# Ledger of designs, part 42: VHH binders against Integrator complex subunit 15 (IntS15)

Target 1, 373 residues: Integrator complex subunit 15 (IntS15), of Drosophila melanogaster (Fruit fly) (q9vpf9)
Amino acid sequence: MSMSIDSNKLLLRKGDMKLDNYPTCAVEALTRLETLIASRNKQNMVMQIISEFIFLERTPKDGDVRKSQALPISQMNLFQEFQLIIALIEYFSRPGRDATRNAIFLSLFGSHLTPQRSKLLSRLISTAVSGSVAPLLSSAGTWMQQVGCKTPLSLEVAQNIVSDFISYSRKTPEQLKQLPMVGPHFAANFMVAVADLYLNEQRSPTLNPPPDALLDTITEWMMENPTLCQASQQPLVLPAGAIAMPFTTPLAGLLRWVVLAPLVSNRSAYSNLHLSLLRALQQLVSSGESTALPSQDLMQIVKSLQSYCARLAESKTDPQADAAYQKCMERFAQAVQIALSSNCITNQIQLLCLLESLPPHKLMKIVIEAHKK
Key: E = the ipSAE of ESMFold2; O = the ipSAE of ESMFold2 at other seeds; V2 = 0.75 times the mean of E and O plus 0.25 times the DockQ between their complexes.

## First folded at step 18 (VHH)

Design q2 (from p2 with S54N Y108H; framework vhh_7qbe_3; at its last look DockQ between E and O 0.64; V2 from the best seeds 0.58)
Fold by ESMFold2, look of step 18:
Structure q2 (fold): chain B 373 residues (1-373), chain A 119 residues (1-119)
Amino acid sequence: as target 1 above (373 residues)
Amino acid sequence: QLQLVESGGGLVQAGGSLRLSCTASGRTYWMGWFRQGPGKEREFVALIYSSGGNTYYADSVKGRFTISRDNAKNTLYLQMNSLKSEDTAVYYCAATPGYLVYSEHFDHWGKGTRVTVSS
């Protein structure tokens, strides 16, 4: 069944869909989007309804914003934003229709987002974490996979969770500790995002470690949830015929944390995380799990070590005598050995070439020689 | 309105490589490549959300083609390696200014760039 654009506008205006009836018009809009999204060819109408009746947006007027006039401007006040968050929590908490719910979430947040929509999304997800709202977190997990965990919007969501539950809290809340059990797909994708935020020279010229409480929380997640990083344990639910983006494992980014940490931290928690990561890697190999480790992420670790060694050379320090470098290389060699033995690393030839460029390390030399055959 | 301009097509020997480019006139989030071979329907090749987003490939090109984008240059790329005669087609850049759930949601298209792979 297909509805014309005129018919859809008429249907929208006959219900309780009017702007002065907020948030009722947003709730009605959500209900009507289910039919329109199922039609597969009504994307322009869906976007118009979302903009006008859910987010209360208008086209910027000429004049003061002429050169920046490319994105709609929100007209919601703070109370309407709160009302919308409640309406979305209630909508996404409805039982059943997981695939439809996920497609709606993507229609709300998988497009060009205004700053207001981005803020609202972050607050919505933080509220769902606080309330342990499993269906919404499942939709958020699907959304992060579809748009990518390292995109600016996903990183903003991850930063807000760190702010709300780590930086502003004296003790890690139970709701964050239980996130892998309540929303395992979102927890895995959150780990990809936060791994990108810390100990990452693509994000900062300095290697900034994660907050201690975040590190401890992620270490416990990995210890208690051994399959969290496996693609087969994070199923993607979308309507039939939908485009399904592949899962990205958090293992490579977290490995960067444990390998690079000795350069900036002496916390023993990184040793515990390292052990958990080695066990997770062994589980991928032994189970025949098809989750691939992107070689680009591993090569980023090599490049950070190269940069550190260049600084050692400038200060006339021998890398073989530098305890931090030796510890980094021990951890890296152990992980690379496991990952290479199963050929689960993409483009491993390029990785091996970069590894050979690093100052020699006894275990890493053995690993490289074993796999150059 | 959004305009997409492809470049980089040409004649190449089987086993060779080409890199296609597509420049967008405005901000996009979802972009992809499609192709239409002689006497065939247009088929999906690859897509990407943004430079930090995941990629998705048709089975026929996995491992041989790489999609990427540079958001600062507003440019989409398709690196095509190990080319086969079956890859001969007009390649189209596509985008959506909206969300993406189904392939029908791509609603902005370039004029295409021809790739011919000789045996």
Scores: ipSAE 0.536, ipTM 0.813, lowest interface PAE 1.7, mean pLDDT 84
Fold by ESMFold2 at other seeds, look of step 18:
Structure q2 (fold): chain B 373 residues (1-373), chain A 119 residues (1-119)
Amino acid sequence: as target 1 above (373 residues)
Amino acid sequence: QLQLVESGGGLVQAGGSLRLSCTASGRTYWMGWFRQGPGKEREFVALIYSSGGNTYYADSVKGRFTISRDNAKNTLYLQMNSLKSEDTAVYYCAATPGYLVYSEHFDHWGKGTRVTVSS
């Protein structure tokens, strides 16, 4: 354990750890890393072993590189990528300590991601969803919370799941429908990510609704799994001393869907999702710092409504007579009322001030007046 | 190797605001702010992942400080509001390429920028 990084690499190469013995060398590397993975002093050594023996990466050795943090170059062929995916599924399926599996997953995918690692991660997670591989999905859930559900990498994983199971599938596969039961933490974090991809003007100039099958799937998840939005609120299992990043629930993003949907859709599924969200809001747990409905996320909904009302003004249409706007505000007022009553909104004064700037709505006016004092 | 350069420190009245910046010379994944007050040990302030999506704060600054990143400019920020005299410290920018983040283990450090809060 107290070995230099060069000595450790020599030991790995002396056994069955030859590059031409792939993927066996990757499996042996994973096993050897279990003794190193939780040590805060060995993270650089762990990452170098992973790069060389698991992902088959090399760094340029010439000293003329002016950007010292250039990404390593992958030398894996497509067959080796497939072999690694299978080996990782088998590795994560073995009995073992959650903290170790989570640390290994983070060491593979939590930093230093090349485009090739990002592609492999997405394929690995989609394969784990198809195979209902609960321990891998549990580690993926921890990973997504640690790096952030709305980061480009997490959004790429979410987009690939939508592509694999929704966009190019005839029917939503049973394995995706079962995801909340197999990997509830990952399912909750996936919902945070996928909610950010649609009906979100911070991500796209237009309000793009989710695919119908995705909306239906998320709605059924919420209806059938009443504790799903709380799944990530349990303490993360990480090595001692590691910082556990705060949880996020999908409530704010899904609320944005149901509030803004009348601007672009008449689907009744949004009414069912709205009811499920109201019930979930009533059952929220808040401790220390509440992030269930950050006011900044709700203020983004206000800004989208302001933008819509500005377009109505350009068309000389009265927002108070616009049926879509009135439906948006009805849903928004109902959710805000429940969230304020449950103390689930941070910095509510800023939110209330922004809400006052919107064209009047009867229920929202009542909610604002009740909570300004 | 990786260079971290802080700026934006200075003298500010209690209750006021100040924004610190840290420019990195290379790719970073986890970045954070630490501070060291007079006669005290260095303490953790805030942490952010490379994309700016996930943040973590020390209890003493929650609700008052906001960490953020501009990856296009390779710059980390700390917006400090409602400053108190106990916030007086040298503030350090730090970065780690690691996959687990520990409050006491970052690989790269800036030289620091001084913040003084007048009572």
Scores: ipSAE 0.577, ipTM 0.828, lowest interface PAE 1.2, mean pLDDT 85
ESMFold2 (binder alone), look of step 18: mean pLDDT 83; pTM 0.858

Design q3 (from p2 with S103D Y108S; framework vhh_7qbe_3; at its last look DockQ between E and O 0.61; V2 from the best seeds 0.52)
Fold by ESMFold2 at other seeds, look of step 18:
Structure q3 (fold): chain B 373 residues (1-373), chain A 119 residues (1-119)
Amino acid sequence: as target 1 above (373 residues)
Amino acid sequence: QLQLVESGGGLVQAGGSLRLSCTASGRTYWMGWFRQGPGKEREFVALIYSSGGSTYYADSVKGRFTISRDNAKNTLYLQMNSLKSEDTAVYYCAATPGYLVYDEHFDSWGKGTRVTVSS
């Protein structure tokens, strides 16, 4: 398929493509972008073509601007949004072309997304989970690693999956249960994101536990897929010369769940998850810039325990007599002991000093003393 | 193409802290910090994708420096703690509007802000 440069530019003009030729112009744009997507000096052109011909966006006019760096304005109607979702599912369902597919996914869903793109992203990924679309989920996993699992967009995607498959479902669908088998990299990154959404005082004034069905699903994933936390260690497939960002495991966030859970829940699933996490810590091989249990993440757990103990002091309750606190500290000490013995913690001195700030616990004292020598 | 303006440099004692800022004139996907010490070649310091996004640090600053950005204000930050004399350098903000970074290549650079760490 040969076209002149002038014919190619004319074909991609929004005026000719939007009115009578949507979604055909979006499909044609995706095809033409495949030759451009791997070129480092064409990235800005790729993003401009995507904005104009795939998402039908325009540059804000005078009076439309809300602040500096105003986002493009969507001109897409609801029917065109539906047509685009179908086209993207078809495009991303194709196996092979991994570097191209991943680069296109990254170019479609980077930072500063319009509300339209954010909505489409969430629907696209939920559809891929429902359809077990492995190539798309592989691209979504790569995307989450490159942009960060805890970005607002990644968290929105995670929350929409919880909404679609947990909150609005009486029974957890098989497709969600099978996600570790279909898209293990995406499943691991989803766990990083969703672990950040619950039992996390950085995000909510209260320690809100995850929904029961979500907890059960994550616990089953961890029990039945012993290498799942390592799924992001596989090399990313990106265009030649592109920088692969370091992976992150879900271990620190899930540890926060199991350590803090006694403060808000008595569900036995947390005990099973805790055992799975201890085994994962014992077996973990760390590589690259990311570590399994950065001391900063563990400091967040300490801060939540300190806050709880301050509330106990206000009610005249001794932490040593509080069963919930004692269980939190038992789980925490067990994990810290294993992590230190397995070299899974960075900045040990800072962590040990911070752990000493908590009300005393017998096992934790032993762990601290053994590793300060 | 993109305009970048750094600020926040200055003189600080060893062990101290300093926060650098960089304001960008337009949208970016990737932003980063580089530095050039006296008589040395420019070296990578830190890279960030977006607000709350993936980050990457040079080994020499990992654990001491924190990169962050506020996309609403188009501003990149570098929080520098536990400063050492070897951190003395001109610090440059860099950015690309692209969705991938190739060998830490950036399209746009700031003029730099000087940080001096005294003993």
Scores: ipSAE 0.458, ipTM 0.776, lowest interface PAE 1.7, mean pLDDT 83
Fold by ESMFold2, look of step 18:
Structure q3 (fold): chain B 373 residues (1-373), chain A 119 residues (1-119)
Amino acid sequence: as target 1 above (373 residues)
Amino acid sequence: QLQLVESGGGLVQAGGSLRLSCTASGRTYWMGWFRQGPGKEREFVALIYSSGGSTYYADSVKGRFTISRDNAKNTLYLQMNSLKSEDTAVYYCAATPGYLVYDEHFDSWGKGTRVTVSS
């Protein structure tokens, strides 16, 4: 007679993994979960074990009108949170299968996130960046792609890195220099996230430029790593049968930075970044949705330029005489020309029509006419 | 237990558009749409992560259908454009609280809403 499907749960019962023995029970849970992880039919059991023994969570009680929507309540103290971060760094540093590590990372942070788990995730990744923990950063890159680089969770991670390494001097920008080499998939996804945070009117009512040190870091990454924007194109390593979500490259967001930058900055780093983006666009191969440059993102650049031109009209300034607008349009026209020649733009006819609505620019007019027939 | 309720099905001419909705009774992380045509097995249509992040589409609907979510209302949408007679099916909403999504393996299913596309 064979053991039942629930025999693994019996081996993980509280008698064998005592809460008083933290963080040992979390480490033991991670090890035992490897036999259950990524099973199509055991994900709920995995999440129950993680909640109880790794994050020390309990089901909400008393006063919750809609308990079916309530998140578990963390019972960890601050020292246990620190112990867990260390234990996870050590766990992900062990030799092992990428599919298993990625599935465990997703089981910890891909669903059922509580405020405490979100805080731990950001701190864990910041620690892994400082320590150049390549296997963990690889799993974090897979995680960002699976949940989406522009989701609140991913943006919180990106904001924490900017805070820790750039804004508050808790760590230094020099510690980011090696990230493209150590975790290229994560670095590419981080660039998607930070590109969304700055020079983006969907995010902020004003065009806020990135901090100078962040801009310099991203520019250096792009100059020294010409293929970094395609780092996520490699197939994700997930358990057999799992759906791998499509990647997003940072090209559109970084292009928005360099096109809109003349409105707010004269930093020469934007010129270097622009040249790097033009090279990346020329190298882009045409394949499925993974290489397409979404016209929606480019059309948002047009909307920002339209808004700027409306403000120029209120000041009775002709856009064709405005040096900042002319520089924006020169960069935009150069990028659009290369992207169209490389077949990188989806729905290009709609984009071309919208570009015609902007105040005229010599090079852009030529580009539009060359591609409309 | 999670409950999923679809709405928005109906009769539409080929080339037309329709938007399906699915309201969930509880928290969901991965949600998707499946469909079952006359005399056919259920097939995958589209998938989305919470907060409207990552999306994935079957080849037969790419470029024509758009999946989206409103997490404040706990509602999933499927915008269907350029409809073809082959899109005629019962459309099912599905969800999993899990951390990985497998092809056609979801924990919770709605009862379905019928879409008929006339020639």
Scores: ipSAE 0.529, ipTM 0.799, lowest interface PAE 1.3, mean pLDDT 83
ESMFold2 (binder alone), look of step 18: mean pLDDT 82; pTM 0.846

Design q4 (from p1 with S56N; framework vhh_7sr4_2; at its last look DockQ between E and O 0.68; V2 from the best seeds 0.68)
Fold by ESMFold2, look of step 18:
Parts: sequence; structure tokens; C-alpha cells
Structure q4 (fold): chain B 373 residues (1-373), chain A 121 residues (1-121)
Amino acid sequence: as target 1 above (373 residues)
Amino acid sequence: EVKLVESGGGLVQPGGSLRLSCAASGRTFSSYWMGWYRQTPGKQRDLVALIYSGGNTYYGDSVKGRFTISRDNTKNTVYLQMNSLKPEDTAVYYCAATPGYLVYSEHFDYWGQGTQVTVSS
């Protein structure tokens, strides 16, 4: 009853596929892929096996999709999708090498993403969080770095976690609270993604704060896990010769939250988060390839403050007398000072010029003057 | 069955800018990693920049801060904006694409014919 999962050999042994061989054929495919997964010459074969035997896809040769979306079409029913999620959870729960698991995860979700695969990915990751499946979450962290934490796929995953564990759960589950201990790299990358969703005028015309439960969860993560931001800086485990995409830390996005929060909230959790961010910033070691605080991200914070000050000017309110603005600038100046002292900021000349354009703040003025040298 | 056609190469003075375009055809272009490589005479191809289907990017050390890769999936096109050009940037620039899940610097499935970029006064 067992079928060969090597697609080259299937034609030689049997000219037909049994439609009722699911999920057994997916499990067999995963096992066979382990010998192929790291070969740079066999990626097309791996992807064909995945498409045919794991995701049960057909090519759109029938002209189902005429536009530039020439993607495979899934033929799985809802029960088979559930069976696949269970099979993947079981597969990743087995002992194994990090490079192999990471390559398998990337082969499933790092290219050829149909809408169905993307939805299944989100459900898989939420299930892994609920089950505290550390090896899967480790591979998801690697995946998120490779595809980018702020790309639509990663944001969809982050949004579904917020939906599943925050929005439609009146009490934050213990499994989400423990995520930094179970999957620290994934937790750090999730924070990058979710930080991009809130208090971010690039995403929304208004400064929408995160849900209170999410803020509290992130704040607790940072307080209890002082090295969490460093998890994104660890060397990526990939097959030899594979290009590692640049890491991103959650520091810039969370700094935007704490700096802009006084404009929309007085919750004390932001003060605790701010302190944790300053400590994390002091601990980080900058590399020549990337930094923890890209100047472009900091300049976006300046733009949001400029917009707020423009609204104050229209209302004839002096920003130097505005308590919210002063608190924003106090937090911002403290972070900028530490980041400059730690060499964590790129292109600081451009940033300093933009900071000078904001209404004066005593501590920020001192910070700017100290670095005019 | 991906066909890659580069355009935008040419002669430019030092300190100048140039924008390369790579038009791609295929049913899964939006799912491909795309990249720019360059080759100087007598040397192997060097990776200039990569862009993931979802937009994540990677740059070689010699071009960080000067070059920007971008993609427009509605036009099936990848761009390389090259600013502050130096004589050392003189090379044949190749567009490359792979449907793979891992990117290896020496192997892409599809290559364009190349476009010459010359930085000289």
C-alpha cells in the first residue's frame, strides 16, 4: 500500500495515484524530502513533490487563472487540510536537525505560496503556539526572517495570532505568555511583525494603539526575557551555502510604540516597556551588515511627531507646554542617546538634522549637541 | 519557462544614477526570488541584490546604501536603482530568478542576457 514518494520513480512503478492515500502520502513525502532538501540542484523536484503529494495541487494549465497569478490550484478538501496540519505538527515534533527542519519549513512555505497555503500556514503556527511545539516554532522563526517579518505573509501570521489569542480570547492563554521561552526567535520576529501593525502611520492614517492585552503580554515578555531581542541576532541555521536574509529586531517598532504612546494613551505598561527597551538596547552588539535601529525607522517616529505638532500649531497650542509631546520626546531622547553611544544607528547625520526640526526638548537638545562633534 | 529581459543599462558618469529594469514572464513570477548579479571581465558573477516575492531584500556589501532593489508584481518587473555610481560598478548586470525555497549565490534557474553598465567620464 506504500507508494514511492520520489516523483521520478512513481511513473516507473505505477501509472495512477490513489486519491484515498491522504495523509499517508504527505507523511511519506516529508520523510523522503529529508534526503533531498539541502541539495541546491533538487529544489524543483522537492517543490513538485510538495505540490503534488502534500498540498494536492494541480497546475493551472486549464486556464483557471489567466492573469500573472500562474500558481498551482489546491484540490484539498477541508478535512484533508486539517489532516495535514496534524501531520505537520507530528512531523516537526520528532527529533531532528535544525537545518533540515528549517529547510523543510521553507520548502513548504517559503515559495509558491497560494492563498490556501498561506491560510494553512497561519492555522499551523497558531496550533503550534497552542501546543508549545518548540521545533516547529523555531523553524517558523527562521522562515519569518527569510521571508521578512514585515511582509504580507508574516503580517498575516501575526494578525491571526492576535485574533486567536487576544481578540477572540477574553483571557490571554498561558501558551502565548510562554512563547518567548518555547520559541524565542519566533517570538522576537512576531514582535517585529505585530509592532508594525499598531501605532504606525505607514499602516493606518490614525495612531491605533495595540489591544491592552497584547501590550501587557509584550511588556511582560520583555520584562521577563531581557535577552529576547538578541534572539533575532543569532546565526541562522540553514543548509551550507544558502544565503541568510538580514535579521530584524523588534527594538525599532517597540520604540515607536513607547515614544508615540503618550499621544493616545496613559497606560503605565508603556513605561515598563520603555525601561525594558533601554536595557535591551544597552545589551545589543551592532554588526557592520545591519543595526538594531535603522535610521529610517527612527525618522518615521519623527514624522509622526511632526504631524502631531502641526495639529497643535493649528490649535494654537505650544508643543513645549504640551505634556504628551514632552513625554514622547523624553522617551525618544533617552533611547537615541543610548543608541548613539552604542553605535546602533546608521546614517546619524540625517537623523540628527531631522530631530533638530522638531520643537525643542531639553534632553534631546543635549543629545544632539553631544553628537555634533 | 521564465523569460527575463533587462533594460536600462548604459554609460554614466561617476556619481551618476541609473535605473535597471528586468521584465519577467511566467505564471508564477510573483512567487519567485529575483536578483541582480554583475560580472566584471575575468571574474565570477557577484551578487548585487536579492528580493523575495513578498518584498524582503538583501544587498551585497559594496552596494548597500547606494543601490535599491524593488519589484512591481502587477507589471512583472524588478528594478535596480543605482545611485552614486563608481567606476568599480562597471560590469555586465544580469537579472536572475529562482522558484526555489533557498537561494544559493551561484545557482539561479533563470538568467537574462545581461546589460552593460559603464561608469566612466
Scores: ipSAE 0.697, ipTM 0.874, lowest interface PAE 0.8, mean pLDDT 85
Fold by ESMFold2 at other seeds, look of step 18:
Structure q4 (fold): chain B 373 residues (1-373), chain A 121 residues (1-121)
Amino acid sequence: as target 1 above (373 residues)
Amino acid sequence: EVKLVESGGGLVQPGGSLRLSCAASGRTFSSYWMGWYRQTPGKQRDLVALIYSGGNTYYGDSVKGRFTISRDNTKNTVYLQMNSLKPEDTAVYYCAATPGYLVYSEHFDYWGQGTQVTVSS
């Protein structure tokens, strides 16, 4: 009934008028949203309730149709932001259906993100990592997959975790070290995101290696958790009929790290990471994964190697005599061989042509000739 | 209220390419999921591709690797680049949009009128 829905909305709005109403109105809104969240026809109502009673937002005043599409302006002060973070931690820690928690998380952070909501999201996730709040991290993993691990919002979350747990600390906190055990899906998606942040010329004019502590942490995660790269392969738990976005493994981005690392680093951790990645790639190939190494990611590696070789040519250095280049190509050839042997690379012919453009390497040449038929 | 207008359809030979465009009028769709569906007579609409407001994408199994969805939020336009076209791709292609936080294959708030794509030798 229309009147029933209006009565619920009025009760929530009346709650906003009391001095001690926040965060109470947000908690009440979360509870009431559970009955609405799975209804495909109620999403606009859910988003209005979230905006008005959880984030305390108002649409900017305007007389222009184009301004009616503007993002709402938050009226929330810093203390209310802290209260909301605590309330959300408590809410997601309660017993409940996974589909409901995931849908609530997506309704809060999956669309219509203001700068304020983005900041709150990053603080919330960092708090959940510090507190080992597994149900929240599970919902954050689903969220990251739905919005995309390499999108600006996901990269912002990943950057904030690096800042909070790696850059500000000399020793990686135990809570971050245990993240694969507490929230394996989120840990896998975090690896996709951080892999995109470093040793990636699409994100920076030059090759910037990850912080040493981050590299060590991810290397240990991969060594101790052999199925971690597959954690997102489980079906997402969403309301019936909702479309699940595809998973992404961290394999391609981390491969870029280990292949390009000899150009900027001599750390032995990259050798350990490389071996772990080869094992993980073999496991995905054995499980029937056919796109574990997307051609776009492999092309990024080729472009970076081409750029390096151009610099070698300027200094009149032969790439075949350059130890760093040869090590890059050895690692690259080993990974490509595994992926090509199982037809796990899309657009295989285009990749082979690009690989031929690089200065020769013995193993890579064998790999190319074996599959160029 | 809000209008989605498709363009770029036509006749193409197998193996050829087409680029569809969908222009949105009356609203800014920067916060919307946008997508392409296709329908042959007597059948239900099939999801072809989706693009999240922040850029994440989804493709139906029959078009993965051949089709690419993209968006330009400054022009309120979504595109579908269709390569390596097959006769099975023949259909009316519809643009769709929703402001929701979940996307359901049968429920979009806005639909275009459709553009015909025919793949025939």
Scores: ipSAE 0.671, ipTM 0.871, lowest interface PAE 0.8, mean pLDDT 84
ESMFold2 (binder alone), look of step 18: mean pLDDT 80; pTM 0.811

